# VH-VL binders against p0dw94, part 5

Target 1, 243 residues: p0dw94
Amino acid sequence: PAGTPAGAGASAGIGSDTGSNASEDSDMFPTIVFGDTVIERKEYVAALKAQHGAARLYFRQTYGVDPAEDGWDKAHDGEVPCRWLASRAIDELRRRHAAYLIGVDLGQVADDSYASIVARMEAVNSGNAELKSDGGIVYGRTGFDIDSYLSYELSALKNAYTGDESNPGMSLSDDEVRRYYDEHDWTKDGVDGKTPLDEVRGNVKAQMRSERYDELVSQRAEAIDVTDLPWDALYRFTAGRLG

## First folded at step 1 (VH-VL)

Design g6 (framework fv_greziprubart)
Fold by ESMFold2-Fast, scan of step 1:
Structure g6 (fold): chain C 243 residues (1-243), chain A 124 residues (1-124), chain B 112 residues (1-112)
Amino acid sequence: as target 1 above (243 residues)
Amino acid sequence: EMQLVESGGGLVQPGGSLRLSCAASGFTFSDHYMQWVRQAPGKGPEWVGLIRNKANSYTTQYAASVKGRFTISRDDSKNSVYLQMNSLKTEDTAVYYCARSYGDYLYYYGMDVWGQGVLVTVSS
Amino acid sequence: DIVMTQSPLSLPVTPGEPASISCRSSQSLLHSNGYNYIDWYLQKPGQSPQLLIYLGSNRASGVPDRFSGSGSGTDFTLKISRVEAEDVGVYFCMQALQTPYTFGQGTKLEIK
């Protein structure tokens, strides 16, 4: 298996080559900017990891090949797995930054930068360590790495947004809820027929808000312009990361 | 064809974290319960937990050995299920599989589609 | 937790002969709906587990009819009427009556 950041979660993974600087010169990470925010090398690498499985699945289903065995730089009908993966990683970063920018709008976070995320993670880790050493209560975790913290914080941002009816899109009329319920299946295992709306109203509303939030994130992500990114340099970097 | 592909495994030190992903294709992912099962070297499979479908409000259940440390989530728009593993212990070393199932009781038909598994090694 | 116990742990079989694997549960797996919530899985060398039988006696899609499950309550049997070379692997029972779902310790089927 591929290596992953381990330990207490104080920092993300290693960004430097383990060999000589000659390898680093040939594998230089380009400058990538979303609006006013610079994308860190380690943030991009984390996004590659997140989309790795999707790339393998796509190429196995479309071309009958596994890029992990066949090679990430081998073309298949004009599609190169490492380039496909790079594109998906950038799309994942657009979505993440969009979610954080929504959080900025609500005063939940100050900015969408990776450095700020890492700083918050380190503060949480330090606080948990101090509570544990002082006999305080730590609920189920002793430390985050960046991947686990991103998952945790993105979920927290979504829950905070969808849990507040005053946020745009989160106020639902009874008629909207009834229409959504009618358009979708709400069944219980082992029971034939649709579960009455009054028994699942909270679940229906939660799902509607979840979908509206995801749409808002998607719309905000589309506003992040990636047409003029240094794609050739990014492809070279990505190929170097995959072997 | 129906398939599940896991990713995100690796070597991690005790106390560390890993996030496993499982991508589904060839079936209506949103209809199905998703399960995580692990297998330590030389041992039989051990059930880790499950996440139900949208109709059952994405409710989760976990084995006692991982409760409070592991979290299962899913994104139906990406046809993916995830296992967030925190506070990892050496005894968490195993191959981790995702598997689909459907329903409880009368609608249950076992775990009929499994991923290939991903190795997680927790060692200093 | 429901404990599942399999016997034998090792089962050498001559090709073409029948094989039988036992599984016992610490609690009844019989639901009030009349089904026994026990499944059987096969793990071939180097592969993921694959479903053979669900709900006691129902064959999974694509599973040959030489495989059958039987039993009720706490005593269950997986039978292979004519063992073939492709059947080599480790067989596991699993209860799905209540969470946590629990597996037996496995039975390794070997060709003599």
Scores: ipSAE 0.000, ipTM 0.377, lowest interface PAE 14.7, mean pLDDT 80

Design g7 (framework fv_greziprubart)
Fold by ESMFold2-Fast, scan of step 1:
Structure g7 (fold): chain C 243 residues (1-243), chain A 122 residues (1-122), chain B 112 residues (1-112)
Amino acid sequence: as target 1 above (243 residues)
Amino acid sequence: EMQLVESGGGLVQPGGSLRLSCAASGFTFSDHYMQWVRQAPGKGPEWVGLIRNKANSYTTQYAASVKGRFTISRDDSKNSVYLQMNSLKTEDTAVYYCARELSGSYFPFDYWGQGVLVTVSS
Amino acid sequence: DIVMTQSPLSLPVTPGEPASISCRSSQSLLHSNGYNYIDWYLQKPGQSPQLLIYLGSNRASGVPDRFSGSGSGTDFTLKISRVEAEDVGVYFCMQALQTPYTFGQGTKLEIK
């Protein structure tokens, strides 16, 4: 973390007549960039909300304190709850952006920006609603919110990657497949014993590719450099959202 | 990119028939066992049946409640699985999902479609 | 048919609290190959079920480490170490040891 402090405290007026986004919060959200992609304030806030419960439970189990009651800025054996939460939120965003960047490499998406994801979600929701109202072919339950759309699209990106043998890690030798098969028990309903490799070879390969993709995402996420992030400003913003 | 899109649902009278389709994209469809699962309003999921892949001779299995009335088939060239529903009863009213399974009873239903509503009523 | 029974049916939880859901099978789900053929699914409001845990204790791709599955034979537990707002929905266990595959009746996790 960089540790660079933001400028002098922001003075917020009542009545956001100007429509300035800076007036929405008590503390200014810093500029956070992963490579060439700017992390949006609402994207970070959503990640905070997703990790909020994790922070509360961690500190209750580890130190016997509830940050929501005892304060998000109180240190416990060197760990500050709001800083722990900010770190978890950033790690979640790293993993998500890593997966999207793999999708960019495949030409599946143009970029890993939150705005692009939201726009695609809204287009899908709008299209599906119109099809249903006109007696279209898409039936089913409620349209996407951002969390369900992220899950859906991340799965699509994974399947696009793992479905192409030319992608790194996706070309499997017969020896690798046989070894994986031997290390796991392959059974099927109503049949005793291990299902012969020739009958489940496609399934074995699919499982191996899924695991290798997950490892690739983790590796790519760790490659996203967060050393130069404005951590002090981010911690201050995070504390402001929690107090 | 991976999608399972169900279609063919609607309102039918008791004794009627419907054919549900599930179109797959974004993965090697022919390698996977396919499942049909339904969920009646306010109830939990109920397994309907499965169809295995070509390596397992496209064998099918059905829940007792639908045996003899429902038939599962697939067309790997069209990346599609189908559920032919005959002699429909009011008890068949449900949202119907297709789902992907990697190796039959070994692997989970790791991806589900969004579901299609079937209402059997006069 | 193997009957799957879940407890509790309704689970109100304060955000950040741990949650535990039990699933009991009428027959052992432990195969001679050493695997327990039980999977866990989450159905969020208005959505399709999604896989959380397979073969008793294996987390599905993308599932946070706050979710864990345990147990063997006839008694199984899904634990959420810290419940978040996004975790609301109905949790189902399913046995895949033999057809017909059968689901538990569900546990609705609600935020207090």
Scores: ipSAE 0.005, ipTM 0.389, lowest interface PAE 11.9, mean pLDDT 80

Design g8 (framework fv_greziprubart)
Fold by ESMFold2-Fast, scan of step 1:
Structure g8 (fold): chain C 243 residues (1-243), chain A 125 residues (1-125), chain B 112 residues (1-112)
Amino acid sequence: as target 1 above (243 residues)
Amino acid sequence: EMQLVESGGGLVQPGGSLRLSCAASGFTFSDHYMQWVRQAPGKGPEWVGLIRNKANSYTTQYAASVKGRFTISRDDSKNSVYLQMNSLKTEDTAVYYCARDKGIAAAGTYWFDPWGQGVLVTVSS
Amino acid sequence: DIVMTQSPLSLPVTPGEPASISCRSSQSLLHSNGYNYIDWYLQKPGQSPQLLIYLGSNRASGVPDRFSGSGSGTDFTLKISRVEAEDVGVYFCMQALQTPYTFGQGTKLEIK
């Protein structure tokens, strides 16, 4: 058989993306780099799909139009739907990469690249396949697709960070916990007034840590500079994907 | 429209802790009991525990295998149910599902619908 | 604990033919209120379990008429009148009469 050497970057061949998709769109997709990490075309396209509904909802609520019917290139008070969508997709990728970079800082993952995520997903899937092949019966989730794996791994990174009190923002004083508790509704049936803090302390702390982690991800995402991105080429590519 | 979205899975060492969250949308969360069910690799589902609604004083019940190590709680204001897992063992490795209990208060638990997508918890060194 | 036992564990079926899955409980699931506290779930490859039948014989919303549940006390049956390709997966019975709630071992339905 005709083999391809294992050689870094010229051919990405894992996932649902087709060869025709890659060959037809790759010349239009600009080089996008977050720090030292190149954003793959299929990674960006996945982010577009994730934000597609939000774009339609925004323009419907704000201007009374559906971009899918009215056109993705038509301006409404200076806002162009395909450009709005491209911006949201880039923001989504900034947040995702920010979460992975926090993981890199803690030694949890080596890098924030899409290829590394796909490789880890395939390793997990192969382990599941080996269990089945060894005569075992595999019930339930038989493997990850990239969307389910991203959800799983992003949750794992968040849990690892928030579960370690030595991490920045994760050390909670009793006073901070009490104040957060006092500001929120912690009631249960059959009891007058709030559920005592001692009964919900774990919930209170988990919610505080979750919110602080999300703020750290947002701050780290803002550090990813997008002012120098090839926005015109990206807008052109995005419009071509939407029809 | 009705959805349960789980988060908080991951890899932990034996003896470690994890907290799973399950966020509900598309139904009146506060009216329902909530269930946690897990499924180990190559095995069928195993019931983990439940938490009742406000009308039943948020009471909880657990499978013997997790009693004393796992705690279920909920926040009706956030439409969320949680599973705090302590003293994790390798045999706790499983996909964890939250599920809505559609049973009515007068008759208790009848069935689970919908189920969340599941979140993988791996306990290994 | 109530033990739930399913048979067969493996069920290869030709499309269009009927299929039948049995579930036996170690104790009666019939409550004094007249209901049998047994439910049936389908887990398709790579998916979460989904409800098919509740309280012995009631079809869940959106479940095709080709699925039916029957039985009382300790012996229960899930029937598919005409198996379709989309019915492939593992079928589980569950008793909801008392905690701990328990599931059968599962029956894997596969197309020939």
Scores: ipSAE 0.006, ipTM 0.425, lowest interface PAE 11.7, mean pLDDT 81

Design g9 (framework fv_greziprubart)
Fold by ESMFold2-Fast, scan of step 1:
Structure g9 (fold): chain C 243 residues (1-243), chain A 126 residues (1-126), chain B 112 residues (1-112)
Amino acid sequence: as target 1 above (243 residues)
Amino acid sequence: EMQLVESGGGLVQPGGSLRLSCAASGFTFSDHYMQWVRQAPGKGPEWVGLIRNKANSYTTQYAASVKGRFTISRDDSKNSVYLQMNSLKTEDTAVYYCARGAYDFWSGPNYYMDVWGQGVLVTVSS
Amino acid sequence: DIVMTQSPLSLPVTPGEPASISCRSSQSLLHSNGYNYIDWYLQKPGQSPQLLIYLGSNRASGVPDRFSGSGSGTDFTLKISRVEAEDVGVYFCMQALQTPYTFGQGTKLEIK
């Protein structure tokens, strides 16, 4: 998070080489590190945006209030919406970084940093623009934004992992497939009863591998220790972004 | 159970207009690209167009045969996608299908059509 | 537009025998990301098209493993290892590399 602008009233711009101003740093994005990787302000803010709707839904269902109307800093039975949202954003980042770290372990990407992801996105965008200029065929939009690129790359990492039976958790026994099939509803629209396993075996295996991958990501995410994060400073920053 | 249900078909005269609706249930509609495909009697399917999700600014794409005459729109609050057909021609006679663009982690950023409606017949005749 | 050409147009098969359907594209469907942007659909009599295979070789939900897709660039194949009675219908390939997406003319599989 180095170089993050301090305070909302500054008349001079703040660059990456600007030092902290103590009087305006109370709402500054704190230093957050997952292992050896520094979490950028932009990355955290994107995670807040992604979890914003979930926070509103949770407080509406649990307490009958909408934090956007009632206030993000108002406590409800000990729960403060902006703090709940900050915690959810950190959990989202833990899961994302965990998926990238699994990719690092398999040699698919070099690191889990946001800057590296942005650089790869920009390289792809630049390559697509060059190909289009040369009369080449380009599928879909020629430019990724960071949200669409994250979705794209995370999907590619998952596909690479789950498509290789030699990866941990991806080898499935016939007994495991049968048990999973028996525990879940497999039906065709307009047809009574469960679709026979032999007709859906490939899809059963695909769902099992998907769920096992998601569980591996969750376990890896839990290994990212967040007990020593500067939570108080993060809560102040988050409250400032919401009001 | 994932479903798409089309409505609004019928008989129209050449030069007329018609609006098709497609109601979705059983999945998070707002996440998906939605597509329209038609099939003339005795012929194979022909892609009509698509509309992207909110993250892609609801942008649309159309086949040349319908460009400027047909408009695709959606209302995420109603889980519905629409096809407004103007200046209809006899060659627009077809069964019109609404289809969901899939985006699961098996495919990456692609929108193949994994859920289809039952189709609605549009006949353009005098 | 990318033109998709299927062969054969009609494929009579004895139950239990294998079947193979070919699809050719007028341009390469291989994207720089490594995927071939070709999908296969089955339309059973009186029904809507249903997805069988997406991105060249991936089986869709509910599709039995006797169906497989292969090929790269401009030449693609859909194989059925052992044809069943419920496989009767018209098979279509479709390219999704660029809009407008385009379908092949279809292959009618029938039991003889």
Scores: ipSAE 0.000, ipTM 0.384, lowest interface PAE 15.8, mean pLDDT 80

Design n1 (framework fv_nisevokitug)
Fold by ESMFold2-Fast, scan of step 1:
Structure n1 (fold): chain C 243 residues (1-243), chain A 121 residues (1-121), chain B 108 residues (1-108)
Amino acid sequence: as target 1 above (243 residues)
Amino acid sequence: QVQLVQSGAEVKKPGSSVKVSCKASGGTFSSYAISWVRQAPGQGLEWMGGIIPIFGTANYAQKFQGRVTITADESTSTAYMELSSLRSEDTAVYYCARDRGYSYGYYFDYWGQGTLVTVSS
Amino acid sequence: SYELTQPPSVSVAPGQTARITCGANNIGSKSVHWYQQKAGQAPVLVVSYDSDRPSGIPERISGSNSGNTATLTISRVEAGDEADYYCQVWDSSSDHYVFGTGTKVTVL
């Protein structure tokens, strides 16, 4: 038997918070809008979970403390771990939405909403489960989770952009390629000296396009204004989720 | 039944490009990703990249970025892998393989028969 | 770069047990899959998710994965098991599929 796409073991606190986005009460998720797109509670919670380890690492490396043990609301030289984590989660969401908006411009996706991403993931998972059922018995886990689907889809969007020289920033002159090559170390394991440009030209161009794409995503993310977000309510919500 | 059928062997000159096709059957194209894996004579398996046909875009291994292009044509249920700026070191059997798309696994349950690409000196 | 290391070769007599290891730092935290490739043929999936057998694969083929080593075990080896074997994982830190270096199993 094949498992369901939604899977047993999904909890309300982790992956089942759908449709709730009411008031700015202290235990309710505030209304957050990026341009015209409403950020769902479960999208923000997923971003918190993804950045949780980074927050612990940052405070351990910088202040010698683990917020999970010391407290997420304790200030260290003006930095409060739950606020740092909330800010990092919002920054991650800005970059994700920026990348999807670039995908909208290319006709790859209709919008940058989390609901649309989840719907595509569920359609793929459903199709995979159907084919497993028809194709015989294959032991296994459920399909994509949202984190793996986001990773794969974001990579696909980036490759679509960088693979088309007509896109802004993706046309590279021979002089630009040579200059970039000269400014970086291109070596092979076990071989002394720099690998000739002719052997790594494709890699040099790919790295340049990757960096230019990442910069375009960063620029578009910065255009998503977060100055007027309900930060106090978001901080209270975040602190509540961390215990 | 699932089958991945690839185009025939090719002999190419250094500096040229090659485009290998992979025709999928059995409902593979709408619900699975397709990856490309190569194997030089006497050597191991090396992943090049893959595509999820439903959104028509690809993910590439870093080593091949800038030289490989993977595409899909839904109307013919065919995936393509194009490798440019060919070198003698690109002489290999090129496989397409069905990626189950499972986040905990990411494995290849069905493979094409392989396409031998020989790059002459 | 994450790399899966396998012994280059394993020799085994018919009826004996062959063990093929796949080594990497903390590989036990990943799902390991195994492929069999006979000379001149495409690879065939023989173990998925560390220990699951696809339909048609005999029970004498099994897998395990813990710590820094995953192992493919072929018991009661037959001449038809002579092949190259590859382990494989998905490396989420680089978004890449990683194959092992491969092990040639010779039955003699």
Scores: ipSAE 0.000, ipTM 0.422, lowest interface PAE 13.2, mean pLDDT 80

